VHH binders against EG45-like domain containing protein 2 (EGC2). Designs and how they scored, part 18

Target 1, 105 residues: EG45-like domain containing protein 2 (EGC2), of Arabidopsis thaliana (Mouse-ear cress) (q9zv52)
Amino acid sequence: AQGKAVYYDPPYTRSACYGTQRETLVVGVKNNLWQNGRACGRRYRVRCIGATYNFDRACTGRTVDVKVVDFCREPCNGDLNLSRDAFRVIANTDAGNIRVVYTPI
Short names: E, the ipSAE of ESMFold2; O, the ipSAE of OpenDDE; V2, 0.75 times the mean of E and O plus 0.25 times the DockQ between their complexes.

## First folded at step 17 (VHH; framework vhh_gocatamig_d2)

Design w3 (from u6 with A107P; at its last look DockQ between E and O 0.06; V2 from the best seeds 0.00; counts 0 for: pae E 6.0 > 2, placed apart)
Fold by OpenDDE, look of step 17:
Structure w3 (fold): chain B 105 residues (1-105), chain A 121 residues (1-121)
Amino acid sequence: as target 1 above (105 residues)
Amino acid sequence: EVQLVESGGGLVQPGGSLTLSCAASGFTFSDYTLAWYRQAPGKKRELVAGIYSGGYTVYMDSVKGRFTISRDNAKNSVYLQMNSLRAEDTAVYYCARVEDFWSDEGPFDYWGQGTLVTVSS
């Protein structure tokens, strides 16, 4: 599927799925993906396909696998709220908001 | 009007078991996340267990393997089965309808009056 991704800063401690968690490659998902908690533990492979706004060279060309640990809280500016660690694998954090392809794995 | 009414609290010995019940009314029960919190004397209220509308459950670390949260949507009820109870489990237990039970600001939705659980020899 295609959507938008933003990121949030560490620590990635609090999570709806697990409370305190220690993983660094994690994601909060928007409500339609969250499905009232059914998304907990699901994994996605995420790839950047461009910047949402005007930003050159937003993507690194890499992919990242992330674990769903939370829902994206309002205001949620993306379908995926990636950890900074996950976001920086696939994109320049200065881009802030990127277009992504994410595939269940 | 949204209402949550807890029951089942009481005095138990260490190692004992107890089941708390919460009867909900005034909203579409099956659509909401429910949770149990507890507050011991002189301590902050803390999340014990939560259950999403989809049935996924979460627990605080100290109760994992001992407590089980469950829900019966047909009865508009949420339960907390507590086994292997310890003195440190002594607290007033609250049933809550919450959007985010892990929020550091605490849930802002609806709470019951609480039920006292005392674990003592």
Scores: ipSAE 0.240, ipTM 0.629, lowest interface PAE 1.3, mean pLDDT 92
Fold by ESMFold2, look of step 17:
Structure w3 (fold): chain B 105 residues (1-105), chain A 121 residues (1-121)
Amino acid sequence: as target 1 above (105 residues)
Amino acid sequence: EVQLVESGGGLVQPGGSLTLSCAASGFTFSDYTLAWYRQAPGKKRELVAGIYSGGYTVYMDSVKGRFTISRDNAKNSVYLQMNSLRAEDTAVYYCARVEDFWSDEGPFDYWGQGTLVTVSS
């Protein structure tokens, strides 16, 4: 599936799904993906396909596997709110707002 | 020993309000997801409202806007504020520690004894 991704900074330990968790490659999802909490624990492989605006070389060419741990509450500028650790695997953090393909794994 | 003790049930008029309380013991309360379920006579038990350990809340559609789940980690308690009660809310209400709201009666779920709520004139 395709969508937009943004990122958030640590700490990631408290989240909507898990009061305490230690993984760093994690994601919060927008309401349509959250499915009233059914999304918790799902895993996705995410690939950057470009910035949402003119930004040269936004993508690293790598993929990242992430676990859904959180709800991205409004205003949420993306379908996926990746941890910074996950975002930096697939994209230049200066791009800030990228287009992605994400697939269940 | 895990214990969940409900209170606050009773007979109430349509349009009235009740607050259900659940006192929890025997586990680290702040680490766990809590929920209220209900079961009317002849019906299957159904999720009413839940609250994740991280604080996010969920509600069945028929109670949205009328019921509010909350937790007080300092008092090891979870609450259900029920407003604008209707006859169809009549049921035994159960406090539960669950691992997954969407999978009933898992092997690691714990249930209270229930408290009866009757809504009638």
Scores: ipSAE 0.050, ipTM 0.425, lowest interface PAE 6.0, mean pLDDT 85
ESMFold2 (binder alone), look of step 17: mean pLDDT 81; pTM 0.820

Design w4 (from u6 with S103E; at its last look DockQ between E and O 0.80; V2 from the best seeds 0.00; counts 0 for: pae E 6.0 > 2)
Fold by OpenDDE, look of step 18:
Structure w4 (fold): chain B 105 residues (1-105), chain A 121 residues (1-121)
Amino acid sequence: as target 1 above (105 residues)
Amino acid sequence: EVQLVESGGGLVQPGGSLTLSCAASGFTFSDYTLAWYRQAPGKKRELVAGIYSGGYTVYMDSVKGRFTISRDNAKNSVYLQMNSLRAEDTAVYYCARVEDFWEDEGAFDYWGQGTLVTVSS
């Protein structure tokens, strides 16, 4: 599927799914993906396909596998709220908001 | 040894309130999802409420707004506050350590012995 991704800063210590979060490649998802918590533990492979706004060379060309640990709380500016660690694998953090393809894995 | 021990069940009038408790031992409580299930005679066991280790809660539709699941990791306990009880809430309530309560009948590791809740005038 295609959507938008933003990121949030560490620490990633606590989430809706998990009290103590040790993994750093994690994601919060918007309600349609969250499915009332059914998404907890699901994994997605995420790839950047461009910037949401004007930003040159937003994508790194890499993919990242992320674990759903939370829902994207309002205001939610993306379908995926990636950890900074996950976001920076696939894009320049200065882009802030990117277009992504994400596939269940 | 993993143990789950329910308590707090009893007889209550319609509209009344009751709090169930479940004391857990034998595992790192804070790492696990907990849930309350119930089973009435002749009926299928059903999920009542669940709480992830991170604190997110889920409820079956019929208990939303009436029941509240919570956990106290310091006490290795999970609770079910039941308000506005109805006759149809009568059942044996079970505490469970759950891997995935979205599967049919839930994917669980362990159950308690259950505690009977009877709602009757």
Scores: ipSAE 0.671, ipTM 0.863, lowest interface PAE 0.6, mean pLDDT 93
Fold by ESMFold2, look of step 17:
Parts: sequence; C-alpha cells; structure tokens
Structure w4 (fold): chain B 105 residues (1-105), chain A 121 residues (1-121)
Amino acid sequence: as target 1 above (105 residues)
Amino acid sequence: EVQLVESGGGLVQPGGSLTLSCAASGFTFSDYTLAWYRQAPGKKRELVAGIYSGGYTVYMDSVKGRFTISRDNAKNSVYLQMNSLRAEDTAVYYCARVEDFWEDEGAFDYWGQGTLVTVSS
C-alpha cells in the first residue's frame, strides 16, 4: 500500500495503545488504519519512495519495521506518523513529509 | 494474586443512572487494558466498553453517548458511568483485565464476580 508519512519527536513511551512502552521504532496511524484500536500492536515494513515535494535525496534506501502504538488524530498530515527514530532510518528528517510503501508484517 | 471487585449494581427505573466501580489488586494496574462486559440471561457475554492502558476508550454502538468508561490509576480503579438506562441494559456487568478485548471471550485473563444491573419500571 502507498501513502504519506510524517514524524513526531520522542518520547514515545505513552501513547493511545500503551501507557508505557519501550520500543523506539513505532508509528501512529490515521483513522482509516486505526480501526477503533484494532491497529494497536500491528507491525508494518516501511520504505521511502520520495518526498511529497521537490527535495533532493529524501530517501536513504533502507526499510524500517514499526509497531503501531498510537492514533494520529485529525489533522494528521500523513497516513503514518512515524517516530523520529523510525523516520530517520528511511529518510532525511529535513524532508519532513514523504511518500512511502508500507506492508503488513 | 489478581483480584477484580465490582460494585454499584442495583435496580433502577428506565432513564435512570448508575455508576459501576471496579477495584483492582495484584497487578500493575496502569500497564493493563481494562474492560466492562455484560451478560444478560441466556446470552453470551459481550463487550460494553474498554479502556487501553494508554487511555483510549471504545464503546459498543448501543451504549455510546450514554455510558462512559474511565480509570483512576492512583486508586487502581475502573468505572462505568451509565446514564439513560434502558430495559435492554439489564445484565450482570463484569470488570475484566484483558490482553485484547477484540478477541473472543475465552481469551481473557481475569474477571470479577459481576454486579447485577436491573432496569425495570
């Protein structure tokens, strides 16, 4: 599936799904993926395919595996709101807003 | 040992209100998802409302807008405020510690004894 991703800064310990959690490679998802909390704990493999605007060398070429821990309430500027730690694996954080392919795992 | 103790059930007229309480012990309360289920005579237990350890709440459609689940981690307690009660809400209400309240009934960890709510004119 293709979509847009943005990121958020640590800490990631408290989220909609978990009062305390220790993973750093995590994601919040928009309503269509949230499924009224059914999304909690699901995992995706995410790859950057470019910035949403003209940004040179936005993608690192790597993938990242993330756990859904949070609900990205409207206004949510992406389908995925990746932790900064996860975003940094796949993209230059200065790009801010990227297109991604994400696959359930 | 894990213990869940419900209270607050009773007889109430249609349109009335009740607050159910559940006191929890024997586990780190703030780390767990809690839920209220109910069981009417001859029916399977069904989810009424759930609250994730992170605080996100879910409700069955028939109670949304009328019932409110909440938790007080300082008191190790979960509550169900029930307003605008109807005859169809008559059931034994159970407080539960659950791993995933979207799974079938048999996947749950621990249940309280239940508290009876009767809505009758």
Scores: ipSAE 0.132, ipTM 0.548, lowest interface PAE 4.9, mean pLDDT 87
ESMFold2 (binder alone), look of step 17: mean pLDDT 80; pTM 0.810
OpenDDE, look of step 17: ipSAE 0.374; ipTM 0.748
ESMFold2, look of step 18: ipSAE 0.070; ipTM 0.463
ESMFold2 (binder alone), look of step 18: mean pLDDT 80; pTM 0.812

Design w5 (from u6 with V98I; at its last look DockQ between E and O 0.74; V2 from the best seeds 0.00; counts 0 for: pae E 6.1 > 2)
Fold by OpenDDE, look of step 17:
Structure w5 (fold): chain B 105 residues (1-105), chain A 121 residues (1-121)
Amino acid sequence: as target 1 above (105 residues)
Amino acid sequence: EVQLVESGGGLVQPGGSLTLSCAASGFTFSDYTLAWYRQAPGKKRELVAGIYSGGYTVYMDSVKGRFTISRDNAKNSVYLQMNSLRAEDTAVYYCARIEDFWSDEGAFDYWGQGTLVTVSS
């Protein structure tokens, strides 16, 4: 699927799904993906396909595998709210908001 | 050994309130999802409310706005605050440790002995 991704800053220790979140490559998902918590533990491979707004060289060309640990709280500016650690693998954090392809894995 | 011990059940009038408690032991409480189930006479056991280790809560539709599930990791306990009780809430209530709310009941890890809640005039 295609959508938008933003990121949030650490710490990632606590989330809606997990009291102790140990992984750093994690994601919060928008409500339609969250499915009342059913999404907890699901994994996605995410790839950047461009900047949402004007920003040159937004994408790194890499992919990242992320674990769903939370939901994107309103206001939600993306379908995926990636950890900063996950976001920076696939994109320049200065882009802020990117277009992504994400595939369940 | 994993143990779950429910308490707090009893007889209440319609519109009344009751708080159920579940004391857990034998595992790292803070790492697990906990839930309350109930089984009325002649009916299947059903999920009432669940709480992820991270604190996200899930409720069945019929209890939304009336019941509240909470957990105290320091006390290894999970609670079910039941307000505005109805006759149809009468059931044996079970505390459960689960891996996944959406899995079949047979896949759930552990259950307590249950506590009876009777709502009657």
Scores: ipSAE 0.812, ipTM 0.908, lowest interface PAE 0.5, mean pLDDT 94
Fold by ESMFold2, look of step 17:
Structure w5 (fold): chain B 105 residues (1-105), chain A 121 residues (1-121)
Amino acid sequence: as target 1 above (105 residues)
Amino acid sequence: EVQLVESGGGLVQPGGSLTLSCAASGFTFSDYTLAWYRQAPGKKRELVAGIYSGGYTVYMDSVKGRFTISRDNAKNSVYLQMNSLRAEDTAVYYCARIEDFWSDEGAFDYWGQGTLVTVSS
């Protein structure tokens, strides 16, 4: 599937799905993916395909595997709100808003 | 050992209210998702309401607007406020600690013994 991703800063310990969790490669999802909490615990492989605007070298060329832990409530400027730790695996954090391919795993 | 003890069930007339309580012990309560399930005679046990460890709540459609799930992590307790009760709400209600309450593999981790709610006639 294709969509947009943004990121948020640590800590990631408390989230909508989990009161305490220790993974750093995590994601919150917009309402279309949230499915009234059914999304909790799902895992995706995510790859950056470019910035949503003109930005040189937005993508690193790597993929990242993330666990859904959170609901990205409005205002949410992406389909995926990646942890900063996950985002920086696949993209330059200065890009801020990227296009991604994400695949359930 | 993990223990979940339900209370607050009873006989009530249609339109009435009850509050169910579930006291939990033997685990770090604030880390877990809790849920209320119910089972009417001859029926499968079904999810009524759930509350994630982070506080997000979910409800089955037939109880939305009438039932409210809540938790008090300081008291290791989860509650179900039931208003506008109907005959079809008659069931044994179970408090559960759930690993994945949307799971196809069955969400049962630990269950209480249940508390009976009877809505007369």
Scores: ipSAE 0.055, ipTM 0.467, lowest interface PAE 6.1, mean pLDDT 86
ESMFold2 (binder alone), look of step 17: mean pLDDT 80; pTM 0.800

Design w6 (from u6 with Y56W; at its last look DockQ between E and O 0.45; V2 from the best seeds 0.00; counts 0 for: pae E 9.1 > 2)
Fold by OpenDDE, look of step 17:
Structure w6 (fold): chain B 105 residues (1-105), chain A 121 residues (1-121)
Amino acid sequence: as target 1 above (105 residues)
Amino acid sequence: EVQLVESGGGLVQPGGSLTLSCAASGFTFSDYTLAWYRQAPGKKRELVAGIYSGGWTVYMDSVKGRFTISRDNAKNSVYLQMNSLRAEDTAVYYCARVEDFWSDEGAFDYWGQGTLVTVSS
C-alpha cells in the first residue's frame, strides 16, 4: 500500500501495545490500520518513494522493517508514524513527511 | 509456576455493580496482555475485555460502556469493573494471560479457576 509517513522522537519504550518494548524500529499506525489494537505486533517493510512536500533528495533508497506498537494519535499527519530511527533509514528526517510504500511482512 | 487467581464474584441484582480481581504470579506481569473471559451455561467461552501491556483496552460490544478493564502492574493484578449488570452477564469469569486475544479461543497461555457472577433479581 501507499501512504504518508511522519516520525516521532524517542524514547520508544512505552506504547499502547507494549508497556516495555526494546525495539527501535517501530511504528504507530493510523486508525484504519490500527483496527482497535489488532495491529499490535504486525510488521511492515517500508520504502520511501518521495517527499510529501517540496524537498529534494528526501529518500535514501533503503527499506526498513518496522513493528506496529502504537496508533497514530490525532492529529495524525501520516498513515505511518515511524520512529525517528526507522524514518532516518529510508529518508532524510528534515523532509518531515514522506510518501511511502509499505507491505506486510 | 504461573498462577492466576480470580476473586470478587457473587450474586448481584440487575443494575448492580461488581469488581472482579485477578492476582497473578509466576511471570513478569508487566510484559503480558491480560484479559477477562466469561462462559455462561451451555455457551462457549467468550472474550469480555482485554488489556495490552501498554494499556490499550478492548471490549466486546455487549459490555462497552458498562465494563472497565484495568491493571496494576505493581500489584500484579488485573481488574474488571462491571456496572449496570444484566441477567445475560451471568457467567463464570476467567482471568487469562493472553498471547493474542484476537486469535481463536485457545490462544491463551494460562487462566484461573474462574469466579461465578450471577445477576438475578
Scores: ipSAE 0.787, ipTM 0.900, lowest interface PAE 0.5, mean pLDDT 94
Fold by ESMFold2, look of step 17:
Structure w6 (fold): chain B 105 residues (1-105), chain A 121 residues (1-121)
Amino acid sequence: as target 1 above (105 residues)
Amino acid sequence: EVQLVESGGGLVQPGGSLTLSCAASGFTFSDYTLAWYRQAPGKKRELVAGIYSGGWTVYMDSVKGRFTISRDNAKNSVYLQMNSLRAEDTAVYYCARVEDFWSDEGAFDYWGQGTLVTVSS
């Protein structure tokens, strides 16, 4: 599937799915992926395909595997709200808002 | 020692309203997901509503629009507002601390003693 991703800064320990959790490669999802919490624990492989605006060399070319731990509440402007740790694997954090391909794993 | 103490149950007429309360102690309340479950005689215990530590709520289909779960982290309490009650809502209602509402392999950490809700006549 193709969508937009943004990121959020640590800490990631408090989340909608888990009262405490220690993983750093994690993601929050918007309502269409959230499925009333059924999304919790699902994993996706995510790859950056470019910034949503003119940004030179936004993507690293790597993929990242992330676990859904959270619901992405406003002001979330993406389908995926990646942890900063996960985002920086696939993209320059200065890009801020990127296009991604994500697949269930 | 984790404790969950329910209150607010009772006898109510169809169409009536009732508010259940659950006082929690023995854990960092704001870190955990809380839920209300119910069990009618001869039936399995079933999820009614849940509220994640981050505030997101879930409801079973049969109670959507009628029941509202809420939490007050300052008071270590979780509530269930039940409106438009039906005879089918008659059950013992349990407050629970849960890790995963949707897992079949026993996502339930701790239970209260339950509070009886009877909807009749």
Scores: ipSAE 0.006, ipTM 0.269, lowest interface PAE 9.1, mean pLDDT 82
ESMFold2 (binder alone), look of step 17: mean pLDDT 80; pTM 0.809

## First folded at step 18 (VHH; framework vhh_gocatamig_d2)

Design x1 (from w4 with V98I; at its last look DockQ between E and O 0.82; V2 from the best seeds 0.00; counts 0 for: pae E 6.0 > 2)
Fold by ESMFold2, look of step 18:
Structure x1 (fold): chain B 105 residues (1-105), chain A 121 residues (1-121)
Amino acid sequence: as target 1 above (105 residues)
Amino acid sequence: EVQLVESGGGLVQPGGSLTLSCAASGFTFSDYTLAWYRQAPGKKRELVAGIYSGGYTVYMDSVKGRFTISRDNAKNSVYLQMNSLRAEDTAVYYCARIEDFWEDEGAFDYWGQGTLVTVSS
């Protein structure tokens, strides 16, 4: 599936799904993916395909595997709210808002 | 040793209220998802409400707006506030520690002995 991703800063230990968790490659998802918490624990492989605006060299060309731990809190300008640690694997954090392909794994 | 002990059940009139409590021990309470299930005679045990370790809550449709699940990690306790009770809410209510609400296999890690709620005139 294709969508938009943004990111959030650590810590990631407390989230809607988990009161304490220690993974750093994590994601919050928007309403349609959240499904009243059914999304908790799902994993996705995410690849950057470009910035949502004119930004040179937004993508690193790498993929990242992330675990759903949260819903995307307001204001949410993406389908995925990646941890900064996950975002930086696939994109320049200065891009801020990127287009992604995400695949269930 | 994992223990879940329900309390607070009883006989109430339709429209009444009741608070169920579940005291937990033998595990790191704040790490786990907790839920209330209920089972009426001749029926399958069904999810009533759940609360993820992170605090997100889920409810079955028929109890939304009437029941509230909450947890107190300092007291290792989970609660079910039941308001506007109806005859259909009559059941044995079980507190459960759970890994996945939505899958039959492995749905229940541990659960208590249950507490009976009877709603009748």
Scores: ipSAE 0.048, ipTM 0.465, lowest interface PAE 6.0, mean pLDDT 85
Fold by OpenDDE, look of step 18:
Structure x1 (fold): chain B 105 residues (1-105), chain A 121 residues (1-121)
Amino acid sequence: as target 1 above (105 residues)
Amino acid sequence: EVQLVESGGGLVQPGGSLTLSCAASGFTFSDYTLAWYRQAPGKKRELVAGIYSGGYTVYMDSVKGRFTISRDNAKNSVYLQMNSLRAEDTAVYYCARIEDFWEDEGAFDYWGQGTLVTVSS
């Protein structure tokens, strides 16, 4: 699927799904993906396909595997709210908001 | 050995309130999703409420706004606050440790012995 991704800063120590969050490559998802918590533990492979706004060379060309640990709380500016650690694998954090393809894995 | 021990059940009038408690032992409580199930005579066991280790809660539709599930990791306990109780809430309530919450509506590892809640005038 295609959507938008933003990121949030560490620490990632707590989430809706997990009281102690140990993984750093994690994601909060929008409500349609969250499915009332059904998404907890699901994994996605995410790839950047461009910047949402004008930003040159937003994508790194890499992919990242992320674990769903939370839902994207309003205001939610993306379909995926990636950890900074995950976001920076696939894009320049200065882009802020990117277009992504994400596939269940 | 994993143990779950429910308490707090009893007889209550319609509109009344009751708090169920479940004391857990034998595992790292803070790492697990906990849930309350109930089973009335002649009916299937059903999920009432669940709480992830991170604190996200889920409820069956009929108890939303009336029941609240919570957990105290320091006490290895999960609770079910039941308000505005109705006759149809009468059942044996079970505390469960959930391995996969959404697999078959909750793939559980362990159950408690249950505690009876009777709502009757």
Scores: ipSAE 0.814, ipTM 0.909, lowest interface PAE 0.5, mean pLDDT 94
ESMFold2 (binder alone), look of step 18: mean pLDDT 80; pTM 0.803

Design x2 (from w4 with E99Y; at its last look DockQ between E and O 0.05; V2 from the best seeds 0.00; counts 0 for: pae E 14.5 > 2, placed apart)
Fold by ESMFold2, look of step 18:
Structure x2 (fold): chain B 105 residues (1-105), chain A 121 residues (1-121)
Amino acid sequence: as target 1 above (105 residues)
Amino acid sequence: EVQLVESGGGLVQPGGSLTLSCAASGFTFSDYTLAWYRQAPGKKRELVAGIYSGGYTVYMDSVKGRFTISRDNAKNSVYLQMNSLRAEDTAVYYCARVYDFWEDEGAFDYWGQGTLVTVSS
């Protein structure tokens, strides 16, 4: 599937899906992926395919595996709100808003 | 090289329906978000509906429930089904390749020539 990703800064420990969790490679999803909480615990492999605006070399070429732990509250600028730690694996954080391919794993 | 060609506009009565089509070429269609914008005489161009590369859709409030955007990646095409048309829907409709609906800059980087939709008796 393809979509847009943004990121949020730590801490990630408290989330809508779980009270306390310690993973750093995590993601919040907007309501169309949230499925009334059924999304919690799903894992995706995410790859950056470019910025959503003119930004050269936004992507690192790597993938990252993330776990859904949260709902991305409105206004949600992306389909995926990646933890900053996850986002920086696949993209330059200065890009801020990227296009991604994400695959269930 | 990038080309977006709209079709399907015309004259229609209030309450009527039209389907707009946009044929795309010169880029990897499945990688991009597509949108329909419209511009009425004397007005600024405004977003009508958008569809992300993965198929998720957004709509302006005034067209929700009446218009449906869809895409066919195999045919490099995006469509706008317009139902229950009203006089205020009269405008030139543009197909656009967009980067982000949420950011002001770079919202769209290519658009077609437009197709006129006129809603009148």
Scores: ipSAE 0.005, ipTM 0.114, lowest interface PAE 14.5, mean pLDDT 81
Fold by OpenDDE, look of step 18:
Structure x2 (fold): chain B 105 residues (1-105), chain A 121 residues (1-121)
Amino acid sequence: as target 1 above (105 residues)
Amino acid sequence: EVQLVESGGGLVQPGGSLTLSCAASGFTFSDYTLAWYRQAPGKKRELVAGIYSGGYTVYMDSVKGRFTISRDNAKNSVYLQMNSLRAEDTAVYYCARVYDFWEDEGAFDYWGQGTLVTVSS
């Protein structure tokens, strides 16, 4: 699927799904993906396909596997709210908001 | 040994309130999702409410706005506050350690002996 991704800063230690979160490659998902918590523990492979706004060379060309640990709370500016650690694997953090392809794995 | 022990059940009038408690032992409580199930005579067990280790809560539609599930990791306990009780809430309530409560009857590896809640005038 295609959507938008933003990121949030560490620490990532607490989430809706998990009281203690040790993984750093994690994601919060918008309500349609969250499915009332059914998404907890699901994994996605995410790839950047461009910037949402004007920004040159937003994508790194890499993919990242992320674990759903939370829902994206409103206001939610993306379908995926990636950890900074996950976001920076696939894109320049200065881009802020990117277009992504994500596939369940 | 994993143990879950429910308490707090009893007889209440319609519209009344009751708080169920579940004391857990034998595992790292804070790492697990907990849930309350109930089973009325002649009916299948059904999920009432669940709470992830991170604190996200889920409720069956019939109890939304009336019941609240919560947990106290320091006390290794999960609670079910039940308000505005109805006759149809009458059942044996079970506390469970759950790995997937989205299964038809839930997927859990441990549950308690249950505590009876009777709502009657």
Scores: ipSAE 0.755, ipTM 0.886, lowest interface PAE 0.5, mean pLDDT 94
ESMFold2 (binder alone), look of step 18: mean pLDDT 80; pTM 0.808

Design x3 (from w4 with V58N; at its last look DockQ between E and O 0.36; V2 from the best seeds 0.00; counts 0 for: pae E 9.5 > 2)
Fold by ESMFold2, look of step 18:
Structure x3 (fold): chain B 105 residues (1-105), chain A 121 residues (1-121)
Amino acid sequence: as target 1 above (105 residues)
Amino acid sequence: EVQLVESGGGLVQPGGSLTLSCAASGFTFSDYTLAWYRQAPGKKRELVAGIYSGGYTNYMDSVKGRFTISRDNAKNSVYLQMNSLRAEDTAVYYCARVEDFWEDEGAFDYWGQGTLVTVSS
């Protein structure tokens, strides 16, 4: 599936799905992926395919596997709101807003 | 054995208030999304309000600002505070443990027996 991703800063320990958790490679999802909370605990492999605007070398060429832990409340600027730790695996954090391919795993 | 037991329904005047309670047992309450649904005569069951395991809440548009869902994980209970009641709120209210899609009754594990709320003028 293709979509847009943004990121948020730590801490990631408090979320809609969980009270406390230690994983750093995590994501919040927009309502279309949230499925009334069923999204909690799902994992996706995410790859950057470019910035949403003209930004040279936005992508690292790597993928990241993330666990859904949160709901990205409207207005949500991306389909995925990646933890900064997850975002920086696949993209330059200065890009801020990227296009991604994400697949269930 | 998973059980959900609703209480607090009754006859109320328009503009009045009621608090519904749902006592849950037989599962790890804090791990689940809980919801209130309602069904008026001749109508499909519809989502009223939900509360995710992490505490985020969701409401149908017609009850926003009037109803409040809450949970007490220590008491394995979920509540619906209903204020400014209208005739349109008359229905049997059900407590549910929800695993998927808010609007798809086929994805539910368990329902309570329901508690009747009648708003009559």
Scores: ipSAE 0.006, ipTM 0.234, lowest interface PAE 9.5, mean pLDDT 82
Fold by OpenDDE, look of step 18:
Structure x3 (fold): chain B 105 residues (1-105), chain A 121 residues (1-121)
Amino acid sequence: as target 1 above (105 residues)
Amino acid sequence: EVQLVESGGGLVQPGGSLTLSCAASGFTFSDYTLAWYRQAPGKKRELVAGIYSGGYTNYMDSVKGRFTISRDNAKNSVYLQMNSLRAEDTAVYYCARVEDFWEDEGAFDYWGQGTLVTVSS
């Protein structure tokens, strides 16, 4: 599927799905993906396909595998709220908001 | 060895209340999502309520506002407080350790023997 991705800063320890956690490649998903918590533990492979707004060289060309650990709380500015660590794998954090393809894995 | 042991089931009148308990052992309880399922005779198992390790809870629509799932990590226990019980709540209730909800009913790797809840006048 295609959507938008934003990111949030560490620490990533607290989440709706899990208590204190050590994983850093994690994601919160908006409500349609969250499915009232059903999404907890699901994994996605995410790839950047461009910047949401005008931004040169937003994407790194890499993919990242992320685990759903939370929902994207309102105001939610993306379909995926990636950890900074996950976001930086696939994009320049200065882009802020990127277009992505994400596939269940 | 992972074990889940339910208790608290019994006969109760409509409108009554009941609290189910589940004692877990054999794994790091605080790391896992726990859930209550139920199965009535001739019906498929259904997810009643889930509580994630982070404390988030979800419920099936028919029990919202009536049932409350909670956990006590210090006691390795998960509970289901059931209020305003109805005849249709009659079922065997199972405590389960849930891996994820990738499938419609969620994916679990362990659950207990179950405890029977009968709601009847």
Scores: ipSAE 0.024, ipTM 0.333, lowest interface PAE 5.2, mean pLDDT 91
ESMFold2 (binder alone), look of step 18: mean pLDDT 79; pTM 0.802

